# Designs tried in a protein design chat: VH-VL binders against p86728. Part 2

Target 1, 153 residues: p86728
Amino acid sequence: SNLQCKIAGGGELIPIRTPEYRAWVPLGEVGLNVSDSKVLIFAARSCFGAHILLQNNAEDFKNAVYEIVIGGMKNTRSGIRQCVGCKFDEWVKDKALNCRFFNYFWISWCGDEVWVGHGYRPPHNRILRYKYENQPVINAASVRSESDTYWAL
Key: E = the ipSAE of ESMFold2; O = the ipSAE of OpenDDE; V2 = 0.75 times the mean of E and O plus 0.25 times the DockQ between their complexes.

## First folded at step 1 (VH-VL)

Design e10 (framework fv_ebrasodebart)
Fold by ESMFold2-Fast, scan of step 1:
Structure e10 (fold): chain C 153 residues (1-153), chain A 124 residues (1-124), chain B 108 residues (1-108)
Amino acid sequence: as target 1 above (153 residues)
Amino acid sequence: QIQLVQSGAEVKKPGASVKVSCKASGYTFTSYGISWVRQAPGQGLEWMGWISAYNGNTNYAQKLQGRVTMTTDTSTSTAYMELRSLRSDDTAVYYCARDTYYYDSSGYEWFDPWGQGTLVTVSS
Amino acid sequence: QAVLTQPPSVSVSPGQTASITCSGDKLGDKYAYWYQQKPGQSPVLVMYQDSKRPSGIPERFSASNSGNTATLTISGTQAMDEADYYCQAWDSSTDYVVFGGGTKLTVL
């Protein structure tokens, strides 16, 4: 389909917090529905390890479509993988996060590709891209972190 | 050689406290968590909680809230579990186990290896 | 909050296939893990992430996890496999680790 990519949410960003190595926080449960969207723009303040899960089913954390890791390996790498905690399918050296300040990021899953970048103006400052030939429909998203993280979503 | 070595058996009176140690070797201590699991005689495994060796964050089982404290000493690669207000039904073998993380120091937890266990007997 | 139910005991003859089940609501949506514990010993990880074997665990150990039931299967069961077996899952909604009640496997 040739539909335009829609950005998730509208108006003010929703603040949430994820403690170190805790349960996934479904974005639908905090008022952000991504089912009709193809782009997520967010900010995070974290020392390392901000994880975004793109899911076919909001209740299924095991068989996610993608896990996007921002500032993994103690804020040295960002990457994309097709399963939680697996080796990255694509990754880049990236000191993406900051313990004291919010940094902005965007994720796009338009078409058969997922793209990740710095900032709040997709497609500017793109750092990662991965093509999934038979990408399942993304209907939900969740967040989790390796360290205490503050989000604006 | 990844290994967890626990302190020796303890005999305590009801109302006392016990502090069990778990010394890690063969891996980067601060990159993993430590879970504590106990087993009463003839009973199954009961998870007590975990601690991050990176920043000391803890998560305790609901039943033990207020009675248990978990700490780490990163200079000696040692984790500790203190249980207070001991009752006879706290008699158990107490295990520490390494929380295995994926490559990014995150992901779903499993326990490998386990310490040898510490028998804590609570009797008068 | 998840409760994991295991049969208290399973008996098989040597060389036969043993099947140990672990049941919980929508358990197949979570990762299941399995531990073996012999008398007087610490538990040993035998299966992780539903169906993966750690180094040193024989290939006759296999496992699955679907719907409400995870299953540990031991083919060609040997006397050395006599032990208590525990399943484990992580309840992501509560951030609790949950163990099954354990199954005593007897080979006779």
Scores: ipSAE 0.015, ipTM 0.553, lowest interface PAE 6.2, mean pLDDT 85

Design e2 (framework fv_ebrasodebart; at its last look DockQ between E and O 0.09; V2 from the best seeds 0.00; counts 0 for: pae E 3.1 > 2, placed apart)
Fold by OpenDDE, look of step 7:
Structure e2 (fold): chain C 153 residues (1-153), chain A 122 residues (1-122), chain B 108 residues (1-108)
Amino acid sequence: as target 1 above (153 residues)
Amino acid sequence: QIQLVQSGAEVKKPGASVKVSCKASGYTFTSYGISWVRQAPGQGLEWMGWISAYNGNTNYAQKLQGRVTMTTDTSTSTAYMELRSLRSDDTAVYYCARDLYDFWSGYEFDYWGQGTLVTVSS
Amino acid sequence: QAVLTQPPSVSVSPGQTASITCSGDKLGDKYAYWYQQKPGQSPVLVMYQDSKRPSGIPERFSASNSGNTATLTISGTQAMDEADYYCQAWDSSTDYVVFGGGTKLTVL
């Protein structure tokens, strides 16, 4: 169960801003380490999408394990993919982000599945699932967004 | 000061291959992608595909699958587009363009090369 | 496979407003881009993300995108605006870029 996995984030809010859609902000740089966790809880205020990169190596964006995309206004697809910018392995139509308000989300990579859900209470409000063949090692995470986005983790 | 400078015009026979180069300058090459767009005489713009100068990922237009190969040389900030098995309807001006790809909004082509005329004739 | 449809030509008198449409299935849910191409020249981005102007593009250029139609509007059209205009969008399902057929704008 995802509830049995250690959670990163969701506690004291760590503010992060991603002003440029091309720039990844490693969560480790703001003091959030996901290496010992299997769940990430975060809040985001954004108009046009938010991206969470799960990485094996914090310095390696090229060989990322997963990219989770949270949809927003006009860009209404939320999904999971195995590489940055590649086709979604799973996706749904979902306007999950809000321009004016922080919305909470969670990502879990416990076991052999990646789950994404709304809210700050895993495993509730699950919207995406992807089952992988081999369990990856995730040691870092980074965030980016299409538009100026404020994060709280 | 951002520029994309393409190689010169080519004349090829049917069945031959052509490789067009696009040298980028004035920006961090690996931070952007390169798209290739062609335009037959008197016709509109046709997207051929894109390549990421960062990771080398490519995506080609369906109709060109198997005939086109896009590559980059980061050491020279140069993109290449090879089109094989040329036929008369491949006659066109070929453009490279810097793309500001975003996973949500798609592609913006904010800078273009001057174009390379490729003529295919027997 | 997505198709963007533009009128082949639009004519306008100097000082009048030119409107060039680009139609596509649910185009309003996507970002539209517009390019200007003058004879013998490379295309130039004139509008991005539906309604945003790049630096150097005159304010008389504007654009909108809703429903199935994106529209490029040129107010106070000048002779120098005579060119071919292409709309462009992106299909997220295929990751393909699609151009419209182009519209020749003639300033009478």
Scores: ipSAE 0.065, ipTM 0.639, lowest interface PAE 2.5, mean pLDDT 91
Fold by ESMFold2, look of step 7:
Structure e2 (fold): chain C 153 residues (1-153), chain A 122 residues (1-122), chain B 108 residues (1-108)
Amino acid sequence: as target 1 above (153 residues)
Amino acid sequence: QIQLVQSGAEVKKPGASVKVSCKASGYTFTSYGISWVRQAPGQGLEWMGWISAYNGNTNYAQKLQGRVTMTTDTSTSTAYMELRSLRSDDTAVYYCARDLYDFWSGYEFDYWGQGTLVTVSS
Amino acid sequence: QAVLTQPPSVSVSPGQTASITCSGDKLGDKYAYWYQQKPGQSPVLVMYQDSKRPSGIPERFSASNSGNTATLTISGTQAMDEADYYCQAWDSSTDYVVFGGGTKLTVL
């Protein structure tokens, strides 16, 4: 009730598998449009290294993006950075992922900050917070993983 | 003690191939990657590519695409680099290095092999 | 492709401070690494993740990375520090490793 921004999706959960370590899967290609939304709720089953990229455009992997890493460093840290492969702007110790079971996560770019949390009820269980330097327009998102990962989006 | 021991020097003709081995010891081989770096006489270091001993994923330098193959044998803790269609400007010392590549922190080469001289001449 | 530019050589007197630069566009947004190579030897990691020093590397070695420039600094330079020094960074647009051209440090 306290989070007033629109959540992406609203239909059946979309199953995705990312067995590749390096390739990004644009969520628009699998039918999830984030262009009118400010919150993404999803589940992942993974040993480590679930990556989500928030983008101005689906083809932009370099400029004006935010990368969220959940369970990086072999499932010991989660963080937010302003480019793929840049130093993290914010990170915490976080043993977020499970090889055998799906866990839920949420990402919000509502207002002037990016927030990341556990569970499916934002803003509850927020673990990360980053205030924009330049207010972005986010129209796309992509995912990839460091280990074999099943997503429900 | 962590060690990377490479195969001996090679002399090759243009057009041939070479396969250099790199045997690792003193650590869990499948937990790390191996990068290959070469150095032509009197020149600097040139990264050739990387292979994960965990899952076999590779990333090759663009200049070498189509000419290089990197593999591992986890049963012997050995990495291999094969360079095909050799040219005289492939004459170099070829190093393997343990690579701590991670999507969080990037590439880091903490232990290096002794190097393997490959000479390409007619 | 991204390039890392180093001066070809640096000369210092024993006991003085040596400063070796490595320049690249927005290099401070990435981690920088430094390797020492003595003649006939393999490279040795001397600084990692911008400013961290591996165990066994003397305290006189330090490094920084901001803006477009990473700098390796050797205080109280000794004859044994005479070597080639290479910087290294990650080119995230290609996912490649980039080395600088190397700097020959001469201690006279």
Scores: ipSAE 0.376, ipTM 0.784, lowest interface PAE 3.1, mean pLDDT 90
Fold by ESMFold2-Fast, scan of step 1:
Structure e2 (fold): chain C 153 residues (1-153), chain A 122 residues (1-122), chain B 108 residues (1-108)
Amino acid sequence: as target 1 above (153 residues)
Amino acid sequence: QIQLVQSGAEVKKPGASVKVSCKASGYTFTSYGISWVRQAPGQGLEWMGWISAYNGNTNYAQKLQGRVTMTTDTSTSTAYMELRSLRSDDTAVYYCARDLYDFWSGYEFDYWGQGTLVTVSS
Amino acid sequence: QAVLTQPPSVSVSPGQTASITCSGDKLGDKYAYWYQQKPGQSPVLVMYQDSKRPSGIPERFSASNSGNTATLTISGTQAMDEADYYCQAWDSSTDYVVFGGGTKLTVL
């Protein structure tokens, strides 16, 4: 159950900015450790393209456990894939982000499924779900974005 | 520093094949793709195809399907492009480029090799 | 196949603003990329994903992409900006890359 799984950061949100797509920002380097967590709750203010990488190895930015893209394709789609840049395993039409206001999202990897939803209250408003049998341990997470994005993570 | 170093110039007769190499350094080779782009003398850029160094998947330009093969050797961080059944209009500078391919965003060529001149003449 | 149309040449005086257009059907629904090529040299990425500038590219380079037209704008043009400029896009339905025909920028 998502209610039985630890939320990263203890519910406190850290402000982060990603102005440039080329660089992943490791969350561990900005004070958010996900290594013993199963849920991430965050907010983003962005015109499009908020990327969250869930990693087994903190140094691996390509062969991730999951890359979750919120508001990709110019804020028209959100999806889940198991590597950066690869074909999506699951995706949905979703105008998820807003240029002017923060929208809230949650990601849960509790158990053997990854779930993604809108809002601050998992499992409410789930938009994506993917089952990964024998899911690798998620030890790190990183963020980047396709547009100038302000995060609360 | 990020570099792509290509093999030297080639002179071939019509009907022959050419294989150009592209050795990458300064980054994790398997995290990116390699695209091949050619340019005939005095002409514009023409995309030939792409290969993922991550999983070896390829995507070739429609007009070159059946004549081109792209491969990688991850142990040497090298990409290869072989073009068969050469014609005089294949005379061009052939470039490899590091490709930040994304399934939704498309192809992007952020670093380019120095180019390899392939001349096809009798 | 989709075609990207660029003017073959654009001329500006030093310090003036150069605008190079790239036209294609529903180009604004795709991402546009721009490359600079000087004689005898490899192309250099100068703009990616419509309007983003790589590190090392001067701030006087900017770009937009809307409707059927992408535009590369170079303000305060300098002699060092003389080059051929190529736009590039792709169509996710065909998964093929298309380059524009190129525009020769002359700074006279």
Scores: ipSAE 0.603, ipTM 0.833, lowest interface PAE 1.3, mean pLDDT 90
ESMFold2, look of step 2: ipSAE 0.368; ipTM 0.799
ESMFold2 (binder alone), look of step 2: mean pLDDT 92; pTM 0.944
OpenDDE, look of step 2: ipSAE 0.038; ipTM 0.656
ESMFold2, look of step 5: ipSAE 0.365; ipTM 0.798
ESMFold2 (binder alone), look of step 5: mean pLDDT 92; pTM 0.943
OpenDDE, look of step 5: ipSAE 0.016; ipTM 0.608
ESMFold2 (binder alone), look of step 7: mean pLDDT 92; pTM 0.942

Design e5 (framework fv_ebrasodebart; at its last look DockQ between E and O 0.08; V2 from the best seeds 0.00; counts 0 for: pae E 9.1 > 2, placed apart)
Fold by OpenDDE, look of step 2:
Structure e5 (fold): chain C 153 residues (1-153), chain A 120 residues (1-120), chain B 108 residues (1-108)
Amino acid sequence: as target 1 above (153 residues)
Amino acid sequence: QIQLVQSGAEVKKPGASVKVSCKASGYTFTSYGISWVRQAPGQGLEWMGWISAYNGNTNYAQKLQGRVTMTTDTSTSTAYMELRSLRSDDTAVYYCARDSGYDYEGFDYWGQGTLVTVSS
Amino acid sequence: QAVLTQPPSVSVSPGQTASITCSGDKLGDKYAYWYQQKPGQSPVLVMYQDSKRPSGIPERFSASNSGNTATLTISGTQAMDEADYYCQAWDSSTDYVVFGGGTKLTVL
């Protein structure tokens, strides 16, 4: 069960800023290791386009990756895709982000599925569910954004 | 200083194929996508599809599915658009354009256009 | 599939304000882009993400997008502004890019 998965991070969230349309910020560089983690809880203050990349290799942003986009397309769409910037494999209409306030989210990639939800209480308020064709081993994660975004992970 | 330079005009017979090139310069080619847009004589703009120069992923307009192939050569910073099984209504000026964002939403730089004429 | 509707033509005298509308279902929920095209030339991006102006575009160009309508506004219209203008947005139902039919702006 996804509820039995190891949660990434500790009690205190690590602040991260991603300016709009800038390079990826590897979470490992800020002291957050996602290896062997199955759940990630984070908060974001953003107008649109909060991107989280799940990686097999911290140095590889192309192969064996999954990108989760929260509040894409002008904060109207959230989705998951198998490559950066490509067509979504799964998506929903979603106004998930707020320019002024932090909203919480969770990601679970336990089992053969990845789940994304609103709030900080998985598996509640799930908005996305995607079954991996070939589940990659997730060893790293990175974030970037289409707008100036403040993260807490 | 950012430029997209396309190949020259083409004249084709119905049933033939055409491959238009678009050489990009002045920016990191693999950081942006390329969309192709065509314009029939006296008509409006029509989006044909998109390709990521980062990973090669594509998204083609439904009406062109099966007939169009977009590719990139990162070593030469060149995008290609091949259109097969040409017909007269494919006569148009074909543009390559750089995506302005992470996704294919808008286009901030355009090629000069390539006229493709299909006639028997 | 989403359709973006523009008036086929708009006419203004020099110095007047031109407004070109682009209508689509829930267009205000998407980013609108505007392009200027002069005869024999490639389109030029004049407005992106609803209301942002690219470098090199005169300040007399502005735009907004709300409800079902995006609007391109050209204040103090000049003869050089005579061109075709296209709106463009992403269609969520198809995941395609869609252009409006274009508006011919004539400066009298």
Scores: ipSAE 0.013, ipTM 0.643, lowest interface PAE 8.1, mean pLDDT 89
Fold by ESMFold2-Fast, scan of step 1:
Structure e5 (fold): chain C 153 residues (1-153), chain A 120 residues (1-120), chain B 108 residues (1-108)
Amino acid sequence: as target 1 above (153 residues)
Amino acid sequence: QIQLVQSGAEVKKPGASVKVSCKASGYTFTSYGISWVRQAPGQGLEWMGWISAYNGNTNYAQKLQGRVTMTTDTSTSTAYMELRSLRSDDTAVYYCARDSGYDYEGFDYWGQGTLVTVSS
Amino acid sequence: QAVLTQPPSVSVSPGQTASITCSGDKLGDKYAYWYQQKPGQSPVLVMYQDSKRPSGIPERFSASNSGNTATLTISGTQAMDEADYYCQAWDSSTDYVVFGGGTKLTVL
């Protein structure tokens, strides 16, 4: 639950922009450390394809714990997978993003499940849930996008 | 049928510029990027940079920063690579290749190559 | 500056297994890709994401990637497999693409 689990960032949102590149932007390099956290609340303005990587090791982008895709496939689906570029383990039809306005999202990895939802009030408006037996510790997170994306993290 | 068709061979003098085109067909052009890769005679493959066909964002190899420009024309589904201040060691076959980016499937389709010869 | 190191040549007899290596610091933490190039032709993707084979590529092609070394393996090598082979990886922090120097496979 989010009620007992620490939220990353201490409530001050950090502005980040990811132009469309495959390169990951480690959140630690822009001042957001998630190592003591179990919940991330953020906003994104994007036409499609906002990717959040939850990592055991900050420098390992390939063997991440989760890749969470918000508004993938040209803003038609959101999903969770246990490796970058793999088949989704869980996904939903979701026009999650907006080219002109920021939308809020939350991700929780409190316990051994990862949950994803719309808005800024976990666990309200949950869209995805995936149970990962023996989930590795999440010590880092990174973002990238398929289109020019503005983040508040 | 997915195809990338490049412009024809060019012979240039040192100091000139060359602009190579790559016309895509058989897929939604704006859903993929285009990487440019060159190969000097008897040498290996060298990545030059990448451009998004959706928004024109680019990422260039550090060695070529300031000399290369990549662009796209969505109306003709064509990518372009311009290399300036040509030197003899820019003599190479220049390839465009479809870059999947998002799904990490590598460079799955390649153009036929364009030979650029830089001579006195 | 070769970030990815390949042997310049490998020679095998028809029907033997060819092994082509690609070495780089912590290469196993990145996805590796393999391309085949025959004289006068464009490169062809033969393996992607370490060990996955594109449709149309024969089952005798396989690959692995762990630690510092990626390996392309061609079982029952045929004369038609003679070509230059290039490994490729990308740096996830810069999105720079790096190719190995290439290996000429000779089937004699």
Scores: ipSAE 0.287, ipTM 0.794, lowest interface PAE 3.9, mean pLDDT 89
Fold by ESMFold2, look of step 2:
Structure e5 (fold): chain C 153 residues (1-153), chain A 120 residues (1-120), chain B 108 residues (1-108)
Amino acid sequence: as target 1 above (153 residues)
Amino acid sequence: QIQLVQSGAEVKKPGASVKVSCKASGYTFTSYGISWVRQAPGQGLEWMGWISAYNGNTNYAQKLQGRVTMTTDTSTSTAYMELRSLRSDDTAVYYCARDSGYDYEGFDYWGQGTLVTVSS
Amino acid sequence: QAVLTQPPSVSVSPGQTASITCSGDKLGDKYAYWYQQKPGQSPVLVMYQDSKRPSGIPERFSASNSGNTATLTISGTQAMDEADYYCQAWDSSTDYVVFGGGTKLTVL
């Protein structure tokens, strides 16, 4: 509520299930368009390894991409990286996920940084920030997971 | 004490199948995966694939698609690798290794290896 | 699948520093891992996540990973360090694991 930028969605939450270690699920294909938004709020129920990719378009896995990992390293840290599957550029110790219960998270690319936080009230409970060198154009997002994950987006 | 104990050596004819077992102890079996790695005589390590002990999902190396099946039995904490349609170039030592997943500690515990010999 | 290239052999005298390289396209963007294998034995993890050392591995083992090259360094090399050494990377985008071809370290 404290960010001035548009939040994606704004309607009924979209349920998604991602099986362990599967291809990216583009959110546009399930009806969530992020192209005119700067903030994504979502919930996930997972043992570990919820991955969110911010993209110029749904096929852009290399250039102008940010991957956010919630509960990586077997639910011991969360991080931001600028290529799929590379080392984190920023990370924190974080036991973010729960196998049995949904937790809320938010991601913002509003302004000159990427922020990640817990809960559904950005910018509260921010856990990560990463200042990008050139303003990205984000028109798509995709999800996948290291363990069987239920999403509400 | 973490251990991976594999089944004994096998001698097989071309066209047969082999199933190697890997019994895990000393850790929560369902929290890790098992990778299978083989090594032909005088050669390097070749990754064959991986199985999640959590849900049984697998990922097999491209070269072995269609010939390999990996399974687990969580009640006995045992992983299995079956290689079908054996050829002489499948002669190797077959290892199981505990797989900690992405961006973690790698293959930190290995079985003792199982020699599979394929002879005409 | 990604290719990791290692020199087939490296020779050093006792007490000297051994360096074993592992080359791959943009390897520094991924974590590198190193395994030691002595004849007739299973591989043993000696370095992980580029530069971290497991408990029980001597402090003379160190490693780095930047650009296209990961390097395992053994200072004060001893005869017991004679072994084959393999680098490994995990590509979380494809779920594949790849090993380098291996390097035989000889201590003369």
Scores: ipSAE 0.008, ipTM 0.622, lowest interface PAE 9.1, mean pLDDT 87
ESMFold2 (binder alone), look of step 2: mean pLDDT 91; pTM 0.940

Design i1 (framework fv_imvotamab_arm2)
Fold by ESMFold2-Fast, scan of step 1:
Structure i1 (fold): chain C 153 residues (1-153), chain A 121 residues (1-121), chain B 112 residues (1-112)
Amino acid sequence: as target 1 above (153 residues)
Amino acid sequence: EVQLVQSGAEVKKPGESLKISCKGSGYSFTSYWIGWVRQMPGKGLEWMGIIYPGDSDTRYSPSFQGQVTISADKSITTAYLQWSSLKASDTAMYYCARHDYYDSSGYFDYWGQGTLVTVSS
Amino acid sequence: DIVMTQTPLSSPVTLGQPASISCRSSQSLVHSDGNTYLSWLQQRPGQPPRLLIYKISNRFSGVPDRFSGSGAGTDFTLKISRVEAEDVGVYYCMQATQFPLTFGGGTKVEIK
């Protein structure tokens, strides 16, 4: 179960705003360290395109382990890819985001497999699962978006 | 209405620096990748790299990594290809082309007219 | 790197006759998302490349219906049903299934 792994953060939700296509916002720089965690639960209010980067090295946005896209392609798909901006390695049709309301999501990288789901109760409502052979250690995470996005992390 | 307009032909000496441009119009510049393709005289097409202007995410072909720098300025809807020190072997036609990596279509749909770069001693 | 190999035409084509251009990849072009990212470009003498076909068989806007694409896995064909004078040029296949993006060596179409 992904519930056996540590959830990132505790005590308070961190509000972040990412306007359209801005630079990556490292979560470590806003007080959320994922280096000893295996699960991230968050909420986003966005018309489309909420991106989460899982990184081996916090300073390296190029050699990321995964880019997870929620509500990509104008809020029509969500997917997982092993490089930023590449074709999805796994994807589903999913109108995940809402311009007016926060929706909750979770990401788990417990073990050598990444899972993504709707809601705040992993592993419920899983929508994506992908196994990366010899998955690098995930030590950092960053967010950005395709449209003006409000986050609670 | 989608158009990519490239800078004019260049004649350079080995060791000189050069920066050529590709200006996009008629579409959302930050929503598409811009790729650079080399064609040496009488030869085929070689992919050099691509950039996503929305955040300057750049991907290079291993053959061109460290040989050139690709950049973009979204405020003037322009992508660039630059060399710090040109070689005679850089003599070629250089094309920019629009690529939608995010839509999973994986093709170059609109192409610039090309920039001829001649490097001779 | 995926290597794309194109076969030369055996002779110039006659106006109004069909022409077939072949492209083979060193490995399957089926991506893990189920799509095959194979496209065809035309380059007329002195002109930039022009997209004809994407994802094996989809015609790009403005491309005449005499152009068609087919194939699967590693073996792909571009067919021109009735060759016209304006079709003279070099035709390239391209894969975008994995980085680096790679092109075939080109197939020259000449008129008799």
Scores: ipSAE 0.006, ipTM 0.515, lowest interface PAE 10.4, mean pLDDT 86

